# Miniprotein binders against o43061, part 8

Target 1, 338 residues: o43061
Amino acid sequence: YNHSPEIQRSVYTLTGLAPSSKMAFVTMLTVRAANGENEVENTQQDWYYNSTRLLVHRLVKFKPTKSKYPVVVLAMKGIDQWKLDQLQEDGAIVKVVDPLYAHEVVDDVNDIALLDSRWSMMFTKLRVFEMYEYDRICFLDSDILPIKKMDKVFDVHQLSYSKDSVLFPPTLFYKPRRSIFWRRFTEEFAAYGLTRDDLYPYVFAAVSDPGMWHETPPPFKDYFNAGLFVFKPLKAHYKRLMALARFPKLYDNANMMEQSLLNFAYNSAGAFPWESLDWTFNGLWARKNDLPYLKAVHGKHWQPEGSLGYDEDTSKLWWDAFQEMQTYHDQQRNADLY

## First folded at step 3 (miniprotein)

Design e1h
Fold by ESMFold2-Fast, scan of step 3:
Structure e1h (fold): chain B 338 residues (1-338), chain A 118 residues (1-118)
Amino acid sequence: as target 1 above (338 residues)
Amino acid sequence: SDRELVEELIEYGDELMEQGKHDFAIRWFELALEYAREIGDKSLEAQILSHLAQAYMAKGDLDTALDYLKQALEIAKEIDDEELTAEILIQIAEVYLRKGEVDKAKEALEEAKRLSEK
């Protein structure tokens, strides 16, 4: 099969969801400003935090985008407690997590680039795969702004392994004698009582990343952006990701370590192909012509005019949203006074 | 053994080459190269560099392929493996032919012929 969204859907037969299924939106707040070499500390720390508050507000309180599902903020250890308390008051579930450093993930860190604070932050995102209390998670970067309802993002399909399915692609991972992963899986994961069958059914869906683009809708590319993805937390998948992460040569791209790992782990020709989400759920490089279609805009649109991934309309959209949130909080404080 | 691990990594890369997944094959060969160097197996190192060259040739990146083959050639000469040296020179000639550098290809083939007993 080719890699168009329509063709990929034929491989997935059921959502696997029940009325009792626990779904959550999850984002991550990091101490990036404290560790980032080239960022103005006050501006960077304040705006990442403010953007996270805006994301929470959009999914928890703002009626046009309000979700029926909870929003969890995974907060990296080291963030001021008052900021975490405020996010909790805003309606988020706050969970403090230890950072996951490159030296704890890879077997050998010979490349100084892997010691960059940016790479440290990217690996910490893998903590989301340990949230086994949820049946389905939509992870979204804290610089994503919902502008329409997002709940349909969870309406993705699960893939169950079937040896008899002519549409299920044969992969190298189904030849255990030739796969270092399956050898390591047998040796390391058996200690946790895990087998290949614990990897299915799985869910992994994301939006194609065309890179910089000009047309609406964007062209499909068989490479996804890891700023928004939907998945089923499974211990076997977390252990698989950690095993693959030990070998950066398999997935390392100088700019996008964690995104590269996920694209490798869920590549379309592998044992766990990714499902294409509608592009409107993750509006990358958004321009004015995209805004009528988008459910969420992705980018640091609080930054000044001329920043990459920005134009006047997307900047205005972000600042208007931020003002709406501030007005909401001011009205709530006034109501609490009498 | 560690050697068997390296050989499995090479086989995984070869399988990806057969599927036309040259970028993924390169990643597996690069991992195999790191382990071969850690083990200190110069023969495996040269073999893996040759596999990397084949992958870059498949991608049309002839200059990178040539760089890998020249590294493999230096190692083969260092360990005094005339058979491996001749094999690598034949691959270098193939790269030169694809680049249209016929005279350089002929030079490499003549050197390979001199090293081959028959």
Scores: ipSAE 0.000, ipTM 0.308, lowest interface PAE 10.5, mean pLDDT 76

Design e1i
Fold by ESMFold2-Fast, scan of step 3:
Parts: structure tokens; C-alpha cells; sequence
Structure e1i (fold): chain B 338 residues (1-338), chain A 118 residues (1-118)
């Protein structure tokens, strides 16, 4: 594990899944691409939407990758209704979410630049942490393509803190009562009737990000990619993330705000260390040699030759999958349903 | 209040330095620097630049550390803080020694000694 020995003394890892546990795969469809790219205006060639449909198809209909769990698409307000209707027809549960603006999250004194409209909606992805009706969620970026069964991604541990422990307890931040963030967060928490016990047990697991063009298998780094993560939706964790998000200069780099926030919130030295998922659940910068191992490939593989990250084998894999989905839908339209 | 906030960010960064989390410490110090500049506290700004230099030294990035220390030195001299100026010069000398620039390190130490003897 990624836990320091001192943290492991006050927390323990248990498998917390019951037969009644509600699990879901969740993806988000936004009016802006990840990293603040411009909105897609051509509805006939909206490749992010088409990739989202392919992800839904792979988890809901395609037998080799079909899940027993539901797939939820969180759609940002402003997506055309016909796209939402189609995703619902494809078998997804569609939930429209309001944008979460930077001025609602960030302290104006600390970072006025984030009030710029191109960055302001990036916090909307934090809406996934408000899905308290589920016991576990696997969030996936819409440019992830499942190529094998994914259901075992939920086989992660929940971490608990002993209520009666005399050891230094986990904190809302690493250093209790020494951090200004912990003090202000604790006061805000009390206003919502939340306590430290509401933070446990927690679940947060993700795949290490090896960077571009890695060896097979990729080397481990104590930094995860936020394009796929498994977590337990808890009001207390959502409020904690919102409090930490107020100070983007502490955790952000220019284009990876949510990933930087999550790596900071769930860092290995902190109160809520992340669990390492097997790399095959999130195949970043995949090459031909990775494909026999991968359960899912992550990337914009629909993009033309010469694009950043282009690889002939993964591009062919994505286009073959897209063609399979189109064939399925053509057959459905031609079926005599009586 | 704003000054207290900056001081607490420095304290958080220092704790992270002790834990060997140099990249996280740098983020705290960078945020503290931005706020110190907004407040217009030149003494605090110079001190934070010194903390950034220490973090980059710990990472082995001596050129970046030296750049931060030279910025801190200009500010310390501008506000006429002889004690802070001498302290920064000692840190500059340490960077030069690690770079193998013994003559430059000696010059910095001689200037620091001259200021301390005043």
C-alpha cells in the first residue's frame, strides 16, 4: 500500500462490500473538453459525445464487456436534449447537473484568474462526489474504452479509523489544528452538522499515472490519473473536497485542476491515502504491447494520424469498436419488435 | 488576518519540507509568495523566496535556488534589513559551494560577515 507505517497504525483496510451494495459506473459529458478545451459545436461530429455512447454501449450492451451494474451519465446543463435522450435509449441513466462555478468555490482574494469563464466550469466534475445513493462509484472519463470485463474494479478496500484509538487519528488535512485549512474546514463542517466520524469509512482507489510512452508493465508512481477512480460518495468527503478546492495554487497545475485536487486530497502521506488499482483498468498512452493486458484503453483514439498520443493499433481498436456499436444500432433499428 | 494566513502557509510548507515532500512544500510557498506580494509585505516576500530556495536546493535544482535567493537579496537590500541580507548571502554561498564556485561563495560570505560586524 501507499500508506506510511504511522497512518496504518490508526487505520485498517477491510473489504466492505455486501450483497446489497449499490455500485455504478459514472461518466461525465461536459460542454467543455477536459483541461478547458473549447466547446464542441458540430453536433454531427461531436466525438466526445460519440465516445460517451461507445462507453455506455460497452458497459450496457456489448457482451464481452457488459457490466451487471448501471451506467450513469452526468450531463452538464446545456447539452442538447436529443443527445441525452439517445444516451437514455442506449441504456444509460442520464442525470443533468448544474455547473459549479469557480466563484462559488475559490476565495476571490486567492485566485481571480479562475473567475475566467474558460476555467470556471472545471469544478462541475466534483458533482460526481454528490451521488450519495450509491455505495461505490467507478468514475470513468468519457474517452475510456472498455475492452474486457470491468466489474472487478469495485473490489477495493474501505479504510476505517478506530473510534476508540488513542493513536494520532487521521485528520481532514495531514496536521490537525496546525493547518489553517483544517481549522476553517472544521468550522464549516460544524455548520452542516458533520463530524470527523462522517469521513470514515472511506474508499478512494485509482491507477498510477506513469506518463507518456511507458514500458510494459508501466512503472509505479505515487501520483494517480483521475480519469478512472473508485470511491464511496460521502457528504463529508464532498465538503472536504470543496474546502480544499478553495486554494487551487496549493494543488493545481494549469490544465489538470481536478486531478491535482484529488492527488492532493488523497495523497499517501495524508489522512486519506489512495489505494492503487491494477494498471490494466486505466490504460494510459497504450501501445500494442499493452493491449493483451488491458481491461480498458484511455485516450482520444478517434483523433487523426499525427495527433498527440496517436498510435495505429489503439486507433484501429477504437474505430473497430465504434463500427461494432453502429452495426448493433443498425440491427436494432431493423429488428421486427412485434 | 491576511498576514496570519501567509505565515500559516509558510508553516505548512515547512512541515512538508521536514517530511521530504518538497514538491508540495513548493506549492505552499508559491501561494504564500503570491499573497505576500498582494499584501505588499516585502520582508515576508523575501523570507518566502528564501524558503523556495531551500526547497529547490533539497531537490538538487541549484540554479533555481540561486535565482530565488538573488530576488530575496534585492528585496532585503531595498528594505535595508542587514540581518536578513546577511542570512540570504550565507544561503547564496552554500549554493555556490554546491555548484563548485568557491570564489563566488567566498565573496558572498565576506559580504555577509561585513554586514554582521556592523
Amino acid sequence: as target 1 above (338 residues)
Amino acid sequence: SDREYVEELIDEGDELMELGKHDLAIRFFEFALELARDIGDKSLEAQILSHLAQAYMAKGDLDTALDYLKQALEIAKEIDDEELTAEILIQIAEVYLRKGEVDKAKEALEEAKRLSEK
Scores: ipSAE 0.000, ipTM 0.267, lowest interface PAE 12.3, mean pLDDT 77

Design e1j
Fold by ESMFold2-Fast, scan of step 3:
Structure e1j (fold): chain B 338 residues (1-338), chain A 118 residues (1-118)
Amino acid sequence: as target 1 above (338 residues)
Amino acid sequence: SDREEVELLIEYGDELMEQGKHDEAIKLFEFALRWARLIGDKSLEAQILSHLAQAYMAKGDLDTALDYLKQALEIAKEIDDEELTAEILIQIAEVYLRKGEVDKAKEALEEAKRLSEK
C-alpha cells in the first residue's frame, strides 16, 4: 500500500475531554499480591495489599494528594472478601474480575508450552481495557505511592486521523490479505462488527522506563514502563490487544509479558504511537534527588534500606505515609465507637 | 508462514526507507530480526541485519551500520552462503569508503571477488 500524501498525515487534537467525561484511577490486586505470596518481602504482613490500601487512601482521603476522580480496585477472583470489603470502606470502588489465562489468549499450543507460568497471570491486567464505562483511565500498579496531586495525568492528547489523512497504512492492516495473523484479526473484527475507524481517536500515554540508577531528570528511552499508563477504553483496542496477544513472536515472550505486548501494540513506528508522560508521574528507581520533583514514587519501598533501587529517604517516605494512613483509620474507628 | 510474515515486515520497512522514515524502518527491521531469530532462519537473519545497516547508513551512523554488517557476515559464512557473503562484503566496502578507509574497502572487495569466482 502506497496512499496519496493527503492520507499520510495525522493530527493530535487537544485533550478530547468534555466536562461530562468520566475519568478514573484504576489499580489491580491479584490473588498472589493479596495473599502475601512470593514478591512480598515481609510474609508476616500482606505488604502488597497494604500498599494498595495506601494508594487508595492517598487518592481518596489524604488532602495533599486527594483526587476529584474515583479510584477503582480491579480485584482478581479469589481474594478474601474481608480485604475487598475493607478497600470499599476505605473509599475505593471494588470490581471483581475473572483471571485471563494464556490458554484463553494464545492459540498455538507450542507457544503456550514455551511460556513461563507467570505469563498465565499477566494477561489478567488486560481486563482494565474492558472498562468502557470510563472515558479515560489512569492505570497504576498497586506499589505506586502518590506524594503530590496527580489529576493532571489525564491531560494528555488524543490522536485523531483526519478523514483525508493517515501517517502510513497501519502495520496491522498492511497487506492484510497476505498475512495470516492480520486475516485472523480482521475476521475477529468482522465477527464483532468493528472497523478500522473504531480504533480512532485513541489515547495511550506512559512514562519512559529509564532503568536503574538514572540522573535527574532521567534520560528518555523509547520503551515505556507499564506500571502507569493513561488510555481511552475502546472495545476495538481491547480486541486489537487480544488479537496481537495470540502471537507472542511479535513481542518479547521471554521477559515482561504485558509490558512487552503494550510496547509492541503502541510502538512509536506503528499506527498507534505512545505519548510520553512527564516522568514525575511514575517515579521509577527513585533516589533522594528525584523526590522534590516526583508526583508519585513507584517501587516496593516498604523493603529494607539497601535493597536495589531504594535508599533510606524513599523508605522513610513510604513508612511515614503508611503510618499517617493507620492513624487516620484509627481515629475514624474511635469516632464511630463513640 | 512465519517466514512470509517476516518478509512482509521487511517489505514494509523498505517502503518506509524509501519515504525517508528511517527510525520507523529500524523499528520494523528490529521486529523482523527478533522473529527471524526465534524461527531459526539464519539466512533471513543475515538479510535483516543488512537492512538495519542500510538504515543506519542513511542516518549517517556508519559505526552501527558496520557492526550490523559484521554480524551478518559471520552468519553468512556460518551457513556457507557464498553469494550472500559476497553481497555483505560489498556493503562493508561501501561503509569503509564512506569512512575514508580505502585500504579496508579494497580488502573487502577482493574477498568478495574471490567468492564470485568460485
Scores: ipSAE 0.000, ipTM 0.231, lowest interface PAE 12.6, mean pLDDT 77

Design e2a
Fold by ESMFold2-Fast, scan of step 3:
Structure e2a (fold): chain B 338 residues (1-338), chain A 118 residues (1-118)
Amino acid sequence: as target 1 above (338 residues)
Amino acid sequence: SDREKVEELIKKGDELMEQGKHDEAIKIFEEALEIARQIGDKSLEAQILSHLAQAYMAKGDLDTALDYLKQALEIAKEIDDEELTAEILLQIALVYWRKGELDKAFEALREALRLSEK
């Protein structure tokens, strides 16, 4: 059964934030593999790494976008130590994590049509849900560029299921539609051994994915992009996600493993509906007319692609930002010498 | 016909289940089961066994529910009804999960998913 709009609306409460609340921005840096689909070569100009440095610089040092909260880089084991040392010098907290490969997570590897490094990296992103030392995390893909202050991204609601709902019903309804039975069974199964107090209150908020082309503001779609999301790390939610991750056939699109998993886990009709963040926090497929509104631009704007997906204005914005970071570092080194 | 009588009893039992009258539903399903067995209708027998299992699950008697579901599973496999087999396996998975036997629950769930994809 789907929750009524009245019931779903009633799960929103106050933000749950206090002056003592610990918030952090978190991004992930993974070991890359070169193959036919991933044309990123093993070169000295690692643009994913450089984009990660730029994200750190924008949140830690650059005054127009500087956050009062720390920035954590979750680095997959195997990344060169000099890259980690540099990120730490740039002001990031660096935490090395073991990879979480898809073939180690899923029960049956034959349920995954194609296993490659990209799919394996997507599961490692779930490590962010184990960061219980923080009250609230904003996860950002490393190809996100902040262009305005981002701190208000944490101003989302703490959610609780309060209108006489039973997460663990003692009985099944007769002759339910197959999809409803699967969803209910899956939720009960994934939550097994967990109490309501383990699972609620929770926080999960993300930006609707508008697709490749959109007008300003973009149209809403009840499907979020997993490149930026805000959540409260809870051991019960991590356990639930890992239980669901074992069965790729339960979520609709295995090609987007972690995004499909998260949209399934936090779907609007389920026990843990997602909250919609303002689109300006995750500027997907940004065009020149979007830039005055955006707080962050999301995409591989270092690539010389002007015909589809990226405007030359967004590419210029990224390169100007990268040059500004290099100038900042040069000026700091010169000051230290004199 | 006896088959029409069995189908009417199943419908009556379902209505009692929706009303929370589980013991009355069980009695009706037991009557339906006896007739289904006498006429040799394996499909009806498996369906009624599944309904009995749901009634016992509603009462919290997971061991009795599992016994009925295992009987229904054997029949569904004998008559090569893959959709019914998958549905019974889903119910078996739920019973094992509620009993805390997670490995058995996941095994039943995997088999149900495999059959539903055919």
Scores: ipSAE 0.014, ipTM 0.341, lowest interface PAE 6.8, mean pLDDT 77

Design e2b
Fold by ESMFold2-Fast, scan of step 3:
Structure e2b (fold): chain B 338 residues (1-338), chain A 118 residues (1-118)
Amino acid sequence: as target 1 above (338 residues)
Amino acid sequence: SDREKVEELIKKGDELMEQGKHDEAIKIFEEALEIARQIGDKSLEAQILSHLAQAYMAKGDLDTALDYLKQALEIAKEIDDEELTALILWQIARVYFRKGEVDKAYEALEEAERLSEK
């Protein structure tokens, strides 16, 4: 399908959104095995849950970082109800989702037997792409801490894709003409009667962490960290992602789970190339000198500094934020007594 | 029916594979294979040989996996099931990829593509 010049001009407007557009911040909370403090659920402390509460507090209540948009926590079925109730009381919209197990998603079960068990849990994260009630979503990993206002993350332009775009990015393993995978994917799109206009949403993601670099930023790489990204939920794109997820060997670093899948699905050589967000929205492995510029830091800052290489200043920042949240809750509790 | 029993065994074997219980899955698939051969269902026989290949590939025994897939391929060709033949060739390609024999993997994949285009 060719667009008229008038339609092409309207597609390039920076407004991209109607006044009635619904935007949301979304994070995911998943069930974890009880064999450690920071990576798994245990009775001593659930740090991922605590970090999720802090993220909600920063976006819903804390004035310096408070958003005008709702915050949704997608919770995997199996999370304790009291944790969900607490997040709702904190001001989040809580939505429980059914898990997506590796055996339900992948075509070759034998491949899953050779992969990390984490794959079974990480497919559940793809549920975020089913939130069609929103016009624009900013997904954030639950270990992200906002330190400044983040609402401007939604001020991204819509990309326009020509009919000449390739449907799927090239891969080292399979080429479109010589792969049964590409025929199956094409048949899926055809079966739903989808046009190219239906299949060109926008996907924006923060660039890989330039805070790791101490002099000049390295050249921009065609790879994004999936800890924070902005996208328009579309049924066609959820279906496309699920189709690609069936073949883990198509994306070249299965250890990175959904990040590898998303980088493959939205590769710059493909039909639906991603666009960079300002790095300040996703401060992964932030150093002290990055802090004045960052809108959010990303990392398991509750863990001991030495094991993960976090700076003392970034760890202190996270703990100070956690204490601020606890103080806020204590003050609200005190006010409710009167 | 005996066919329904075989299908139940295949499902049980797949569940064991998901649990990482590869040796137990192999025993169940071997039981299914014996029944499929006894009833003379060549299509089921080829499918079960494919499941056995997947179990051995999960154990890292790529040569045994390839041997089972080659047996399945001969049966699929014998019964002139082009769809099953293409699926088995796709699995053979994946084994060759795991062995680092990319050219052989591509050869198997291209043969599968040719059969599917008919």
Scores: ipSAE 0.000, ipTM 0.120, lowest interface PAE 17.9, mean pLDDT 70

Design e2c
Fold by ESMFold2-Fast, scan of step 3:
Structure e2c (fold): chain B 338 residues (1-338), chain A 118 residues (1-118)
Amino acid sequence: as target 1 above (338 residues)
Amino acid sequence: SDREKVEELIKKGDELMEQGKHDEAIKIFEEALEIARQIGDKSLEAQILSHLAQAYMAKGDLDTALDYLKQALEIAKEIDDEYLTAEILFQIAEVYLRKGEVDKAWEALLEAYRLSEK
């Protein structure tokens, strides 16, 4: 649970799921720009695609990590059809989505940095918030590798605002300009025209981002990593996120568009504070000593040993997992031969 | 000093606002405004106009509140006080939001946001 004293007083924890709650794991596969200059098609050596297949295999087929919930791959329009067909054959539900462009989201596009194709592609990730057919979604970046059962990630709280009157009280007096005040007002403005019943109860939970070279267990930081989060898709929350996304300079000090936006939208001092998930669900900067505890390892562990942020043990873990998946598929093909 | 008199009147007006005595607060802020204008203290003038706007907002008179805020905005721009300009634009955005003029509220908020970067 978050550490804001003011928000803790205004937030009431609710438990219990609606009858017939529908849950899913969701990942996203996008067309990647090779160096941020131009969009490129995925190649036969597309390790993001291969990592996505491994994620699907781990949640759908591999008994030690197999989930009882479906896995959905949101594929950006433009991904090769054969890759989509393969993911479907692997057991994923594949849904093609249109990209969200920066000029459709950001009001002030005169800043040349806001026209970068990388930021344009980041807004496409917000499509996951439009999946209203699900009661809870665990979004995972495609470079996450499950190594233990993940289903308990959905055991998070529904949160509601405990205000008895107006949800967003008006500003009564001239106040000093402070970052907390600006954040709160922008949040209230983004929720304009939305009622308490539209916005609550909500679910938003994620793992604290400990940074590189952390202890085991990692120390808590009131800033989450957007590579894994659990939420309840609500149309009002999608509208709120789109409204907040119009002001990237207000929330994007680290130049990490979707992560900065989500940390701003679900900040601990706001009306929708984030819930802290156990760190083992999103193993960032994992070292050998972390592995006995982790349910999932997060990183581009297919990259060569000795690259910044990766070590031989986590690299070997990823490659062993990939080999297991390839062996499984080869055995299935051989079983189908006469 | 005259400036000390103005500050004392603003405090008295704020106390009346807390008590829900909006009409009495307006009278006190109007006295403060006259003194600030006689002194020629443009910063105080703009701030008092903002306090008058808050009082009218509390009464539900959004058109009068907006008029006072527009006067305060003109003064803040004249004296090149970017902090005060942004704060007044923020209040203008709130008034437009309460009036249901979302597009105008958004324009004011965007201008305040752009100024806050300086």
Scores: ipSAE 0.013, ipTM 0.293, lowest interface PAE 7.6, mean pLDDT 76

Design e2d
Fold by ESMFold2-Fast, scan of step 3:
Structure e2d (fold): chain B 338 residues (1-338), chain A 118 residues (1-118)
Amino acid sequence: as target 1 above (338 residues)
Amino acid sequence: SDREKVEELIKKGDELMEQGKHDEAIKIFEEALEIARQIGDKSLEAQILSHLAQAYMAKGDLDTALDYLKQALEIAKEIDDEELTARILYQIAFVYERKGEVDKALEALEEAWRLSEK
């Protein structure tokens, strides 16, 4: 598929990578208020933690999928220290981050349900945009399972605005007089001192979200899934995202959580259009026919109930991978004793 | 009420769009459009026309999408909704850019900007 034609016409440059470029895979492990059992005990029922360990194992140790780049786990404050210690022993770089709650970010608090833990936690994911020590990051949800080498995910274009670009929205850098909505938008950018030169060149690439029941290959949709995206951490882009996050009315779609904000910030008609990544890097709602093509499977495949739409092949794939990891760790413990 | 039924249909169409079921979404949006026109709700009519344009854009039918956006634009101007008018103009510019009609895309963006300035 040739998607986002505006990128090819208006914003294009080379990859921007040098031999010294510092790349990392990053995932996030959060405390879940609604399902406290998952984060309280050392049990086999802590599947989000177990899935995070499996992701780390696949990128750090397992030879068929092992990356040459580091894996960083951003752990929300409140996760038990022994889990963080274990992830570090597994080979991850562990960084603890303070949560970023909706009431600390949203200007019009009445526009957001502060008691909804899903909505409140979406802003904590923005912490990944503050990792300026890296030149390029591939963020992955902790329920993504690599099944082939992932390193080529970083081979995306560094995008720069052309002076002739029709994608430059005037309201981004000018004060609209008539619309209070657009006035707040431009005033916020001015308050953060954001300029074109601070915002370009940028990198933002993701996989189209084809929906639950898709063909192989999936049909393109001009709306990406925020479970895997590649970007260049820039202070100006972090400030821009924080400014936009204050106004939920701009990105409108409570059900999609952080995806709504990011799809608005990097929409294809805007100043920062997203680049389409090969769908095989983020295998959403994967079925048997998808597996030969996929580099990574995305979903809670440890929950093999028919109501979730997962098939036997993807469930078996996840459980086999989990058993392989447990066997590896058991063998390492035995080797260390002798 | 009929108005509540239209809002429910828009929601259902959006859910179908999220599932990649663009043809089914179009049928639901067309049903919503007919009811919105019958009750004379110009704001809902323009909103539904924008959703239809999005569905046709997803199918790669840029000419049909543009026709729906032009209808939505006429209505938005008629009801003096400057924010909606500017939003539709940005969508029109996006469609023209994808069609390679750069001069028309720039014209739409300039109009959107003038509305924001005033």
Scores: ipSAE 0.000, ipTM 0.149, lowest interface PAE 15.5, mean pLDDT 75

Design e2e
Fold by ESMFold2-Fast, scan of step 3:
Structure e2e (fold): chain B 338 residues (1-338), chain A 118 residues (1-118)
Amino acid sequence: as target 1 above (338 residues)
Amino acid sequence: SDREKVEELIKKGDELMEQGKHDEAIKIFEEALEIARQIGDKSLEAQILSHLAQAYMAKGDLDTALDYLKQALEIAKEIDDEELTAEILIQIAEVYLRKGEVYEALEALFEAWELSLK
């Protein structure tokens, strides 16, 4: 794997981690409408919830993949209490979060895309950036299955850039005319704690999105998948992301939700370029030839074989893992009863 | 001409601002504003509203400054002056920062950047 070819003005520092540093894996569980993705062999199971339990099991209990760091499930308000209780019993830290609705975040809701339930899910996911109690977070979608130890995912560099970097997103092709007010604005901005020192050093690392039917290893693209990313929670970065979210036309990719926002916020030509993580931490569109290398497989592998580009081997891997978790929990319940 | 009179008043107001005579500058800018409105010069009107906003900011009256800047913004948008619109949005961002409204400040700045895409 390599660095983004468009990283321009970075000075990589050491990791910035200390023995006292608090790290966590974080996933999000949202309220989902029935849409057929939960249907497997005519069963009415909540497969996103089941996949979330499997992720927790893999990081908390299953010895081959068990992490020394906590796993936090950010659960959207409205999820049944028994599901939250079960996740806590499984060993996760469960934090209930209020949803962030499109009408609360964006200035103009007349766009059809802004009324889609997917936009509401995207905004709620931004809650992860408010977890300032941690020094470093690895966010991962609940449909990611760890198959090897993941702890080294936190071993990324802090990035520092010159104070000439701009605080607002760079345009791809055009820049506004400079005026005396830009200089004054920059000086005033410093007075309110959104300075170079508040924004840097930062951490944002993710895996390139290879697309379907990729080779092994996947080809690099300067566009990352937002299903797994490592970052340093900083109030200034959360403020910046929320401000960007107000203008979906700046980052609009129709069907890419939070991924479009994050790729815009951390684009390689901008003030906060993303760092490439080893592809093995986020195995997108994985096939049999990828499996020996992967630390985690990402996808809805509970879906029927051959669906959405998935093969028999990744489907079998997911179902074997799910069965192992069910067996573990059955044995624990029996031990507790007798 | 009336336009030359307005430009001379703006110059006098700016000199008073530099001297810290903010109340005197406001009176001069208010006179300039009345003439600009009478001659229908929307560009001059928006510029004078911006100068009034700067004077009120110097006095610490951020709400009045913001009101003047929002009036200037509407005029700049009405006349499709993208450069003037961006400059006024930057000033609006400065007012919001002084008020501690950081999200509103960033919104104004991003709107200015979006105009550069056009």
Scores: ipSAE 0.005, ipTM 0.272, lowest interface PAE 10.5, mean pLDDT 77

